# Ledger of designs, part 15: VHH binders against q08ba6

Target 1, 224 residues: q08ba6
Amino acid sequence: ESEYEERRDAEARRVKSGIKQASIFTLEECARIEAKIDEVVAKADKGLYREHTVDRAPLRNKYFFGEGYTYGAQLEKRGPGQERLYSKGEVDDIPDWVHELVIDRLVTHGVIPEGFVNSAVINDYQPGGCIVSHVDPIHIFERPIVSVSFFSDSALCFGCKFLFKPIRVSEPVLHLPVRRGSVTVLSGYAADDITHCIRPQDIKERRAVIILRKTRADAPRLDS

## First folded at step 5 (VHH)

Design d12 (framework vhh_etentamig_d1)
Fold by ESMFold2-Fast, scan of step 5:
Structure d12 (fold): chain B 224 residues (1-224), chain A 124 residues (1-124)
Amino acid sequence: as target 1 above (224 residues)
Amino acid sequence: EVQLLESGGGLVQPGGSLRLSCAASGFTFSSYAMSWVRQAPGKGPEWVSGISGSGGSTYYADSVKGRFTISRDNSKNTLYLQMNSLRAEDTAVYYCAKESTYWEVGDTYTFDYRGQGTLVTVSS
């Protein structure tokens, strides 16, 4: 048992070595960004975005800007490693407010270099929403993966498995608190060598996250 | 309780057309992606087509792309599959399937419920 705990603690330290967090947004900045997220939701509800910009699901809506991706068309070509970018122009451009209120602030604080981001995704969760264990696709996205959390505090878990019907989540290798307004930067082991998830119990009230990434020049695209 | 009821299957000649419908109840239909999955005699299930909860995004298996069209009417809680240029290889039981509440990020379609199915036979 002690041997097991020692190995788990060693892996947790390995995961932590690939994570950086920062608090760079004021309460006022968070409120302004959250109001802009609400405008995105309202515009999507009116059907004013391109078809591949909006992906609706139970307890979580996803909004793709700049670049969007999907698993493609067949069961045999679905799953991790099978993700493909949509053709250029099939999702809406990154809104000016994302550049002005989010990306430029990250650049000013040295989190990312100028011109790094060409993909922005907003995930908007209702209470009890989740994302099952995954690795952000290595064949699509450069590292680091940058996210900024809004509306409420939550947590990101590493090394979990989801079990379905009834829904259960295995004990994480690392449970990482993610506060409203915090920036989380994933690289190395944390991004590439362990899955991460958001558990239903860690979304107690509405939460949104803006995920900012750079697509690889050689990332595969769908036939248009 | 979730219920999905397919209709519209039947016997059709090669090159013909059929429209399948699926009546959904027991859940908030507009909040879930829906799919059509088929199973040919003696074979495993094959995903055919999917549509997002809003209807804004649609996806197709390469085997049916350009021939089949998925659509939904959220005001009627109904999913549709328009099948054109049917081939003998399209012969299968067609199932309406509801997206799982939880799934892998990037795993566009995982299902927690499917209907009873409707048989489509393409034969001369």
Scores: ipSAE 0.000, ipTM 0.115, lowest interface PAE 16.8, mean pLDDT 82

Design d13 (framework vhh_gefurulimab)
Fold by ESMFold2-Fast, scan of step 5:
Structure d13 (fold): chain B 224 residues (1-224), chain A 124 residues (1-124)
Amino acid sequence: as target 1 above (224 residues)
Amino acid sequence: EVQLVESGGGLVKPGGSLRLSCAASGFTFSDYAAAWFRQAPGKEREFVSAISWGGSTTYADSVKGRFTISRDNAKNSLYLQMNSLRAEDTAVYYCAADLSVYYSWSSEAEYDYWGQGTLVTVSS
């Protein structure tokens, strides 16, 4: 009872110690970036991207730029360490607008060093969309993991267990509000030692997130 | 089928030490989160310690600094080193594994597989 609550509170504090958030982007900047995300969606819908750039799932589309990697189905457990980078050239390059409107702003504000990002992923969610509890692959990506939220407010949940048929998600250790235009930076315990997810009930309206990462120099690649 | 088998329990005097082991079959510990729980006579089951697939550890406040959780991937075994034992540590100790999530959990309800338990008695 109370000892369980004390341990959960301690774990929530450990998670929070690995999280930084900032509001860097103005409403006008958010609108400009959102228009560029819509251009990505339109281009993908016309079939103009490489096969591994676009990953479609019910109520969620992913767009991989710079580097892409293999993973299991979003509602199925994946074996740790099994993710592999695709060969260079298998996904489209990071668009210039991502550098100009997003990455350069993060560098200017001291969030990341210049030249850090070589992987950008756009997740575009319809209402009720989700992503199963996971840890961003430690063997593929350096820390920190940086994300920027667009279109609507939502939440990132830590320490949730995902069940399917019907979709049920356990109570989180930490429910972290993520507002439109907010930057969330994950390191330490928050990145490595607890799962995070986006619950269907936390996507009330369309939401997109741009996830910016650096691949490890020794990250494994598929044979090719 | 998945099995967890605890060993290493026994009678020890206050201030003594014991090392509990949990051997797994049907899965590899390095791929999953694992934990130790205990249940004292007449009490509810309580969390003791957990280890994530990445090796990060969590401890209940009552055991911090005295107990150490570890994993040996070559032996497919989970361990709990218990030092400076107190009468209040008397309990049946259970090994647990979460095969649906690869990471540390502090909630009993999140663990899918459990061993039968091993009794630790701390008395003179």
Scores: ipSAE 0.000, ipTM 0.152, lowest interface PAE 15.7, mean pLDDT 82

Design d14 (framework vhh_gefurulimab)
Fold by ESMFold2-Fast, scan of step 5:
Structure d14 (fold): chain B 224 residues (1-224), chain A 123 residues (1-123)
Amino acid sequence: as target 1 above (224 residues)
Amino acid sequence: EVQLVESGGGLVKPGGSLRLSCAASGRTFSDYAAAWFRQAPGKEREFVSAIWSGGSTTYADSVKGRFTISRDNAKNSLYLQMNSLRAEDTAVYYCAADLGVYEYTSPSEYDYWGQGTLVTVSS
């Protein structure tokens, strides 16, 4: 058991080496950005976005801007590694407020270089919402993966397995607290060599996250 | 490279106050994430408070409402104002800095460290 615990501790240290966090946004900035997220939700509820901009699931809505992706064009080719970008123009452009209130702030603070981001995703969770263990597709997105958290405090878990009927999540290798207004940056081992998830018990109140990424120039794309 | 020197430690009674200072050379604190850590006798080094280059602050739950971190970029100095001190605050306090823009709570994430200043809270 102690050798197992030592191995898990060593892996947790490797995961942590690929994670950086910052508290960039003031309470007032968070409130302003959150109001803009509510405007996105309202616009989506009125059916004013392109079909592939909005992805709805119980306790979680996802909003794709700039670039969007799916698990592949054909049913038989779905799964990890089969992700494809939608054709250009199939999702709505990144809103000006995301550039002004979020991306420009990250650039000013040296988190990402100017012009890095061409994909922005807003995940909006209700209490008990989750996202199953995954790796952001390596063949679609360059590193780092940057996320900014809003509305409430939560956590990212690394190295978990999801079990179904009912939903149960195994003990994580790393449980990473993620505060409202914090920036989390994933690279190296944390981005590529271990899965991450959001457990239902870690969404106690409404939570949203804005995920900012750069698509690879050679990323596979669905035909128009 | 950054060199850090702490000062302001000493003996204080429970309920008292102290202000710690950390002077940096080589670069300005506005370019750094900076933090205070402490190490109590017989224990590991633990996080106290951090301030990143954009001015946002973070505090350990045990010190929230009692301690305040600040910096003066013109004087290239970092401060920790400690109020309502308790016996359990007794520790060597360390100043730490990293060139990155991130707030870190793990000691392993800071590249530059001071030599420490002792704070003893005793009657």
Scores: ipSAE 0.000, ipTM 0.166, lowest interface PAE 13.2, mean pLDDT 83

Design d15 (framework vhh_6qgx_2)
Fold by ESMFold2-Fast, scan of step 5:
Structure d15 (fold): chain B 224 residues (1-224), chain A 125 residues (1-125)
Amino acid sequence: as target 1 above (224 residues)
Amino acid sequence: QVQLVESGGGLVQAGGSLRLSCAASGRTFSDYAMAWFRRAPGKEREFVAAISWSGGSTFYTDSVKGRFTISRDHAKNTVSLQMNSLRPEDTAVYYCAAGSETYEWTVSDSAYDYWGQGTRVTVSA
C-alpha cells in the first residue's frame, strides 16, 4: 500500500468509468465490413477519392468521410488545439455501407442516438503501426467518441508517454484489450483528461478501426 | 459453487407471453454483464439480450426488439427476460450467462464464462 499506488489505482478506475465496450457484430458481419474496408483501400489506390479524404503514412493510412480535419498541415501553427475542420465538401461523403452495416447497428443497440454521426474515419494499420498519445480534439468533436475494430485484436493504452529515436512507450495507466468486432465508447475522463495511444507492439497483424464522431456546431474550420 | 439456474420456461401459444428468471448463487455478479442466449435443436447458441453490469444499458437481437425486455435485480442477484408476442421461431432452450471480462456487455458467446443449464420454451403455432 502506497500513496503513489493508491493514486494510480484511483486514476485507472476514473479512466475505466469513462469507457464502455460492446461486441455487437458476428464473425460473418465483421468479414462483410472488412471486405468493404478493402474496397475503400482499392478505390483510394486508384486515386478516386478527393485529396483530403486520404491521408497516407508508412504504416497507417487514414480515410476521412463526412468531415475531415488537419493538425495544421495547411496552417503555420501546429499541435494540440490548432486542429481545424476542412471546408464543407473537401472530403467524400460517408459511404452508404458505413451507415447500413455499422452506424445503424450502433443506433439499434442504443450505443448512439439516430443522426449523431457526421464524421467517420477509417484507420488502416500495417503490423508495427501506431498512434502516438493524444486526445481526440475537444474543440472539434462532441463526446462520446465511438470506435469499432476490425481484422485483428489489439489494445488501447491510456496515459502513455512516447519517446522517439527509437520509439519507446512508457507504462500505461490503463491497458484496454480491443478485440476484432468490438465497439469502444469513450466519454468523460477517458476522452478528455488522459491521453490514449496504440503501441507498435499491439499491432501484430493488419488492423482497421472505424471511428465515428459528431463535430461540434462551433468547431473551427479552415477558410471560414 | 458458482451456479446460474433458469426458470419460467414452458409451452405457450403464438402471441402469448412468458417470463424467464435466472437466479445466481455462490457468487454475486454485480460487476458482470448478464445475458440470455438461446439454442434451437441442431443449431449453435445465439444471442438474445444483454444487460450491463450497472443495469443502465440493454441490448437485443433484432428479431426480439420491442417484444422482449431484459432486467436485473442486484439485491436478489437475478436477471429476468420478459417475452411478449411470442412466435414459433422463438422455440429454443434459453440460457442465462454471466461475462467476466473487461467489456461492459457483449453478444459474443465466447465472452461469457458462467452458464446455466437452460430452460425450454416451446411456442405452438
Scores: ipSAE 0.011, ipTM 0.277, lowest interface PAE 9.5, mean pLDDT 84

Design d16 (framework vhh_6qgx_2)
Fold by ESMFold2-Fast, scan of step 5:
Structure d16 (fold): chain B 224 residues (1-224), chain A 124 residues (1-124)
Amino acid sequence: as target 1 above (224 residues)
Amino acid sequence: QVQLVESGGGLVQAGGSLRLSCAASGFTFSDYAMAWFRRAPGKEREFVAAISGSGDSTFYTDSVKGRFTISRDHAKNTVSLQMNSLRPEDTAVYYCAAKETWEYTLGPDEYDYWGQGTRVTVSA
């Protein structure tokens, strides 16, 4: 094995040490949660959510609950490290069904402590949808980062670089299968020291993910 | 044909340590996720720790995180649970479980094979 291959293999093992996956949701529970995600989509399409609750992009809609954030306070200062929470009340509250069907189940199974989650994001992908390589903002969110996948199987990739015009994604350090109903927990190196993404080729059918996080008490916030 | 046999249980004082072992036979060990569950007197079966088929991924319930360590030895076909800083509330029958997939699950009803259990009693 070359020096390059040895380094990539060592990094893949380092990434894996920060990842935990579990299945706690039955097929029936997944279907029930998916129906609730469809209700969120329908409500958003009717314009019934607060402005900063809904973020639309090609082949991907994002729904912020509890807390929402910008990628920067001013356009010229946008990007990694410039993220700011919106003022209190600028996004809709976390729906009761997210607490009852998702958060409470994670607490009961010991994945997270009671009262941990104050931010829930639903990403809803159409086939070919993606999210570019990123690190969940360390200055905004405590670890772990918890996600639960719905509708179809997909994959989460670590260490990819995105190129544009057209979209091309480099070879990942780690390609992690993510099944419908699986819980993925990111901490350590996997959360902080390597980017993760969802590649367009890994969304072959509609997929949604519910991302559950705790904001830091000292997280920077936009003035209200 | 799949058989799981636990050992290592016993009586220990609070603050002590025990190492539980589960000997597995009748399957390709790396194709199975392994977990430890426990049942305290008068309570339901509770998830404790899990390890993936490759051994690269582990998961712990909050009450044991930092105190317990799960590991597997492919050469010996064993999964082990090292239990440190034991507390009276850790008193339970501990069960080894196997699921025919690399991915572990936290719900006991999803596991395919179970050991008979080994009793752990932690005195105050």
Scores: ipSAE 0.000, ipTM 0.223, lowest interface PAE 13.1, mean pLDDT 84

Design d17 (framework vhh_6fv0_2)
Fold by ESMFold2-Fast, scan of step 5:
Structure d17 (fold): chain B 224 residues (1-224), chain A 121 residues (1-121)
Amino acid sequence: as target 1 above (224 residues)
Amino acid sequence: QVQLQESGGGLVQPGGSLRLSCAASGFTFSDYWMYWVRQAPEKGLEWVSTISTGGGSTYYKDSVKGRFTVSRDNAKNTLYLQMNSLKPEDAAQYYCAKDLSVTYYEGFDYRGQGTQVTVSS
């Protein structure tokens, strides 16, 4: 085989070594969780959440529970630090249904230890929505990063470059299928050393993901 | 218009050193966390280092920790990466990046052509 293909495959295997996937949710459980996500959307649309719980973008709405973060570009007093946790109480608590239907299931299946999660984020995508290449902030979140996908199948891509106006995305080092109801766990190289993204072409129908993380004890925080 | 221009790359032997620079314009540099990311031919884009707005917090990819040092000069709108004890695996096109958003982490916004680092005997 060509040396190019050998190097590409080696890099893909290195990325994959930091990824675990599991299927622990039945179709009925997915439907139940999806109904709860719709309740979150309905509450947000009625203005029933705290200001910093809801973040809206054209093709993606994000809902922060437990802990939320911002760049802090509008900080006045204590100054520096772009990406910082909001002060305690600035976002709504993690809903009971997230604990009962999602977190507890991950704990009982050995995916995460009990008490690990203190941050839950729901990203709700319209078709064509995306997240550009990034690394989940190492200064804010411990590893692993855990996500559970709902509504439709999609893919997580690693190592892509984004070009803008219009958005064009290079071929990924690893294209990871993410099925409805699948759990994806990122650690090591996959979480810390290579970027990941969601390409617009990989969100063909509505998709939501629940991202479950633990903030670092030393994570920077905004003053109230 | 956001502009980022990398420089300082070159050819070095294993164990050598290089200092990369990134000249930023078109945004308030001191308000942004900055990043170094790299891409070797036939590899994907990898995160290398992060630096906070004032330079008080720095983070590194495990394989470069202890060898690379990121710093910034907000008065000059310039980001730096001091690379010591370079290894063949460090050979890549290096890019500086800011976040796309001022509200929350959106990912790496890199605009420049990058600067090439080659490590060979």
Scores: ipSAE 0.000, ipTM 0.275, lowest interface PAE 13.4, mean pLDDT 82

Design d18 (framework vhh_etentamig_d1)
Fold by ESMFold2-Fast, scan of step 5:
Order: sequence, then C-alpha cells, then structure tokens
Structure d18 (fold): chain B 224 residues (1-224), chain A 121 residues (1-121)
Amino acid sequence: as target 1 above (224 residues)
Amino acid sequence: EVQLLESGGGLVQPGGSLRLSCAASGFTFSDYWMSWVRQAPGKGPEWVSGISGSGGSTYYADSVKGRFTISRDNSKNTLYLQMNSLRAEDTAVYYCAKGDLTVYEYGMDVRGQGTLVTVSS
C-alpha cells in the first residue's frame, strides 16, 4: 500500500466516524411523505410560495422552509463563508406535515432533540441533477446536519472536486450510499472538515431529500 | 413568473464585436447574480461570465477574459455582454441566466430563448 493510499484510507475512516445512518421510515411512510413533497411541488408551480422559498434549476428544485439562505447570489462577493440568511419572514414556514411525519419521528427515535429544527430544505432532483461540493455553512448552521432521502436510492460523495465546462467530478474520498427512507446524520469531520456533493451520475431516477437543521443564534442575515 | 429575453446576436467576421442584451422581468433584478451561458453546436452549455446584483463583482471564463465585458443596468432590469475580438470558437447560442452558474446550487437555469452568434468569414 502506498503512502497516498494509506492517507486516503485514514481520511475515509475519519469521515465515516462523523456519519450515522438509520432506517426509521417504513415503505408506507415514505410513500406518504413523497405524496406531501409532490403537494409542495404543485403549490410552488402555482406560484403560491414566497419568492425565496423556491429556488429553481433545470434538473433540481430547492424549497426553503423556516429559514432560507443564499450562497452568495445576492452578495458582492461569493464563495464559502459568505452565506447569509434571508430576512425574517422571507420564506414560508415549515409545513405541519414535515413536523408530524418527519421531525417528530426523528425526535422520538433520539436522532435530534425536541425543538432543534428551525430550517427545512427539500431538494427535488431529476435524473442527472447535482449539488456542487460544499460544506454546510458552519457560521449559519449548528451540528448535526440531518437528511432523509425519498423516491430512489442515491449516494453522498465526500472529498470531491467539481470541474466546469463540462461538469466533471473527481474521485471521492468516501462514496456513501443513501437509500430511500434512510436518515443520514453528519457531525464532526464529515460535517466540518471535508466537502460533500451529489454527483450527476448518482441521480439515476427522481430523488428528493429533506434536510433538517438549526440555525445559529448569531448567524448573519442579508439585511443585518 | 421569471422571464429573460436575449437579443443582439448575429453574423460577424473574426475580430469583430457584438453587444448582447437580456431584458429581465418577474423578479427583483438587482437582488440576483446574473450569468451568460453559451452552447456551441454539438456541445454542452458553457458558463461565460457572471456579475453580482450591484454590478460590483464580475467573473469571466478564461477563454473570454480580456475580450468580453459583462455589465448591468438595474434601473432598466437589463444585463449586457460586450463581446470584442470575436473568434470562430465563440460561435454559439448565448443565454442569460438568473444566478451564479459557477455554483451549481444556482444551476444552469436558462429561461430565455437565447440569441445566436455566428463568427465566420
């Protein structure tokens, strides 16, 4: 084994130590939640949400509830560390069904404490959709970062680099399968010290994920 | 309803210039990064340039840096691309897009019909 391989294997183990996965949701519960995601999509398509609740791209739509943030689209400078929360009231409240069908189940199973979540994001991917390598902003969100996957199986990749023109993604340090209905919890090294992404080739069928987080009390806001 | 309408394309000889415009409506234009994206015949989309909401920050692909200038007029909800020293490889349909397309979280969301630029002798 080369020193390079030893280093990569050590980093993969370090990443994995910050990841927990659980299967909490039955197939019937997944179908029920998926129907509610479709209701969100339908409501957004009718223009019934606030502007900053809905973020559209050709193969991926995002729906921000509770709190929303910008990666720098509305800032003079862009990039990691420049994220800002939108002003209070700029995004729609977390739907009751997210509390009842998702958050309360995670609390009951000890994944998160009661009252932890004030931000919920639904990412809805078509085949070939992606999210570029990033770290969920440390200055905006407390740890852990919790996500629940729906519709189809996919993967989270850690330690990838995205190249543009055309889109290419380097070999990951860790390729983590995420199954329909699985809960993935990121903390420590996996959340803070390595980037993660969703590669286009890992979205072969429609996939959605609900990301549940708590914003820091001192998180910067766009109008502050 | 977001609407983007590109114009200004045409046939030009190598070394020539064109200025593209994009009229935006249906959102608060000054609050968003805007981008130019092109798609050459037989190729996938290529990001060309981006500009911040205020116009204070601009970014360019290496292939166009020094030749193209992105700008905006927030009072008119209009995005511009000044293209100088045009080359055959600049031949493409040019699209304006809402957001910073170097970050795929803001996507390759091309809402307009595009404007064709052909550079040929």
Scores: ipSAE 0.000, ipTM 0.259, lowest interface PAE 10.9, mean pLDDT 83

Design d19 (framework vhh_8emy_2)
Fold by ESMFold2-Fast, scan of step 5:
Structure d19 (fold): chain B 224 residues (1-224), chain A 121 residues (1-121)
Amino acid sequence: as target 1 above (224 residues)
Amino acid sequence: QVQLQESGGGLVQPGSSLRLSCAASGFTFSDYWMHWVRQAPGKGPEWVSSISSSGGSTNYATSVKGRFSISRDNPSKTLYLQMNSLRPEDSAVYYCARGELTVYYESFDYRGQGTQVTVSS
């Protein structure tokens, strides 16, 4: 019992060693960025983005900018580890407001180096929205993985088994609170060696996250 | 060993000015970026301002830009925050923090004890 608790706590500390969090956005900055996210949603609803910029799922819409990737419908092999970047030009460019209001602020505060980000993804969750346990594709993205949360407070869970068909969720190794306006930076063990998920019960209100990443120079890409 | 000591807070009227100070000791002050972070009642911590080790670069949260000014005096190992045109929304405990990465205030290398600012009529 205490052996189990000691092992669990050691694992949680190992996960925590790969996580940094920062609060660099004011309430007013969050509101401005959130208004820009709403503009992205409105533009997507009017069909004004490229085909591969918008990915719709129940209770969660995903918007790819700069670079996008596919999880398998168009691949000979499908599933985790088989992701490939879309051909150049198949997703919309990163909007200027993302550079000005988000990326430049992260660079200014030393979170990432200038020129690091070439992929920005906005995940927009409705209440009860979720994402199954996963690792951001190691063969596609450099570390760190940087995310900034908007609209409402939520949490990331590490080391839980969250799967569909049937829906199953196990106890997490680490339940990490993620507040509106917070920056979360994942490296090392937290990024590479443990899965993370967003559980439906952790999305009480609408939540959006902007995920900022750099694609690997050797990342596999679909042929044109 | 390493210490940060904030001062200069108090109770003021809206529209007033205050200057916060942070006295640093136990490390080479001129080698580090320094930050001001605040936490209002019932809210999470909010980054306010940052200044580079030389003082050559400064950054501000949008909510305070044009009203607040961060500065430092490396010879005296002191960080300052000049706060003008104070609003009730600025009421918070203000913390001085050391680090190159602006992180959640509880994760900063060394955070001071904080100084309370209350803006009330």
Scores: ipSAE 0.000, ipTM 0.128, lowest interface PAE 16.4, mean pLDDT 81

Design d2 (framework vhh_etentamig_d1)
Fold by ESMFold2-Fast, scan of step 5:
Structure d2 (fold): chain B 224 residues (1-224), chain A 122 residues (1-122)
Amino acid sequence: as target 1 above (224 residues)
Amino acid sequence: EVQLLESGGGLVQPGGSLRLSCAASGFTFSDYAMSWVRQAPGKGPEWVSGISGSGGSTYYADSVKGRFTISRDNSKNTLYLQMNSLRAEDTAVYYCAKGEYTWLSGDYFDYRGQGTLVTVSS
């Protein structure tokens, strides 16, 4: 139907207005960063990180650096808007290699200002891994949200709904390819007014993403 | 100051080929990724292709994959775009840009060239 198509196309244009992509990392730089991600995995597997640095799921491990957040067992309500930062010092510091090999390159290319990043998360996916539809918490993180993809090509989908039992994902408003070494920057409508996800079918090989963000000064914390 | 000078555009028949060149000056060319960006009449800019500073990595928009090839000669400070199997929808002004980035709905590109016009018609 033409009205449905027109509305979807209009929303896709609004989503696109909030997305910037760049390919600033060479194959050699990607391999070097990937080796450092493997060092993080090895250190986590030895139990050498703080408890809240490592969050495990069957097909995805998440590594929080600088700042971490959770719903906590003690929170009365869970869901969007209920996220809380862990108390300061509860997660490991951002590794020097993340600053040197990733953040400094983004600053040099004008993607983010110097000193912007205080939170780095590495998501390491096995084939079939996913992240359900969400908005990066607006009450926790400033915009833009920056991510850099490693190991293999994948895609971000916008406007999908996840259904479970079994896992089914609705048709996206926008399917955005993200290549190994690409930087994706989300702001405006793309960050705030539409959900995004990574679908299981878009993780065909191991993939990792480094997500770089700045927490709001007034972000809620556990045990403040 | 950064200067980028595009050339090689022209009128070509559908299915034809063109090679675009971009002469760069005012910066250390081999230190920077480079891109080709195009703008069709009445449309916003579209990123076409990117190449790393060393030339070891190349990237393409889905609309041009398999038809276009990006390359560079760091000894000549020159970026190239080989365009094969040209289609009417490839008609646009082509710009070279310092850096490998895309704006999907923004018109921000780090470029200083005036572009080169490619017209594909029969």
Scores: ipSAE 0.000, ipTM 0.121, lowest interface PAE 16.5, mean pLDDT 82

Design d3 (framework vhh_etentamig_d1)
Fold by ESMFold2-Fast, scan of step 5:
Structure d3 (fold): chain B 224 residues (1-224), chain A 121 residues (1-121)
Amino acid sequence: as target 1 above (224 residues)
Amino acid sequence: EVQLLESGGGLVQPGGSLRLSCAASGFTFDDYAMSWVRQAPGKGPEWVSGISWDSGSIYYADSVKGRFTISRDNSKNTLYLQMNSLRAEDTAVYYCAKDLTVYESGYFDYRGQGTLVTVSS
């Protein structure tokens, strides 16, 4: 194999060393959680959440609970490292069902310690939905980053470029299958030293992800 | 200096149609993706639709999918939104926005005054 292939294989192994996956949710549990996600969508469509709880984008709606973040209008420059948390109380609290059906199960299985999570985000993707290459903001969130996938199977891509203007997608260093009901835990190299994205071709059916994180005590906040 | 001028809004009955236009100036229009964003009275902005610089990629919010069509004419520096089967929930001020951003969903760079769409009997 070429030197290029050897280097890519070595990097893929480094990425994999920072990833843990588990399947702890039964099909019945997935269906219950999915019904609760649909209730969130219905409540958002009725305008019943706080302004900064609901964030709509191309083929992807995002629902922030506990803590939310943005660049904000007061920032002169936008980009990686410029993210700021919204002021306290600007997003809705984490729903009780997220604690009971998701967080408590992760604690029981030793994935996270009790009291770790103070930010829960639901990303709801339509077929062809995507998110550009990024690193979850290191200055905002502690590691690990925990996500749980629902509705359909998909994949996370690591080390690929996915940008708008125009839309461009390169081949990933690692294409990680993410099955319905699977828990994915990112730390180390996988969380900090390589970008990840979700490619449009990897969302063939509706998919949702619940992302569970802890904000840093010193994370910067918006003035408002 | 980026300038965006929306037009085409008005009062329509439920089930009616409107076509919105956005005249762009102050930048190279065909280098940028464009979006439509709306803001209902007392609510935050909601992204509605987006189109790439070459019209090769087009996206819609679930609330408008199948009813609205986004298009652009790069020779005229103009963005369009064809709105069919209008509902009371579509009542909002509609803004056009430069760029399609997914790094930080909900952040839009729009400079126009918007055009009011009211769906009511």
Scores: ipSAE 0.000, ipTM 0.125, lowest interface PAE 14.0, mean pLDDT 81

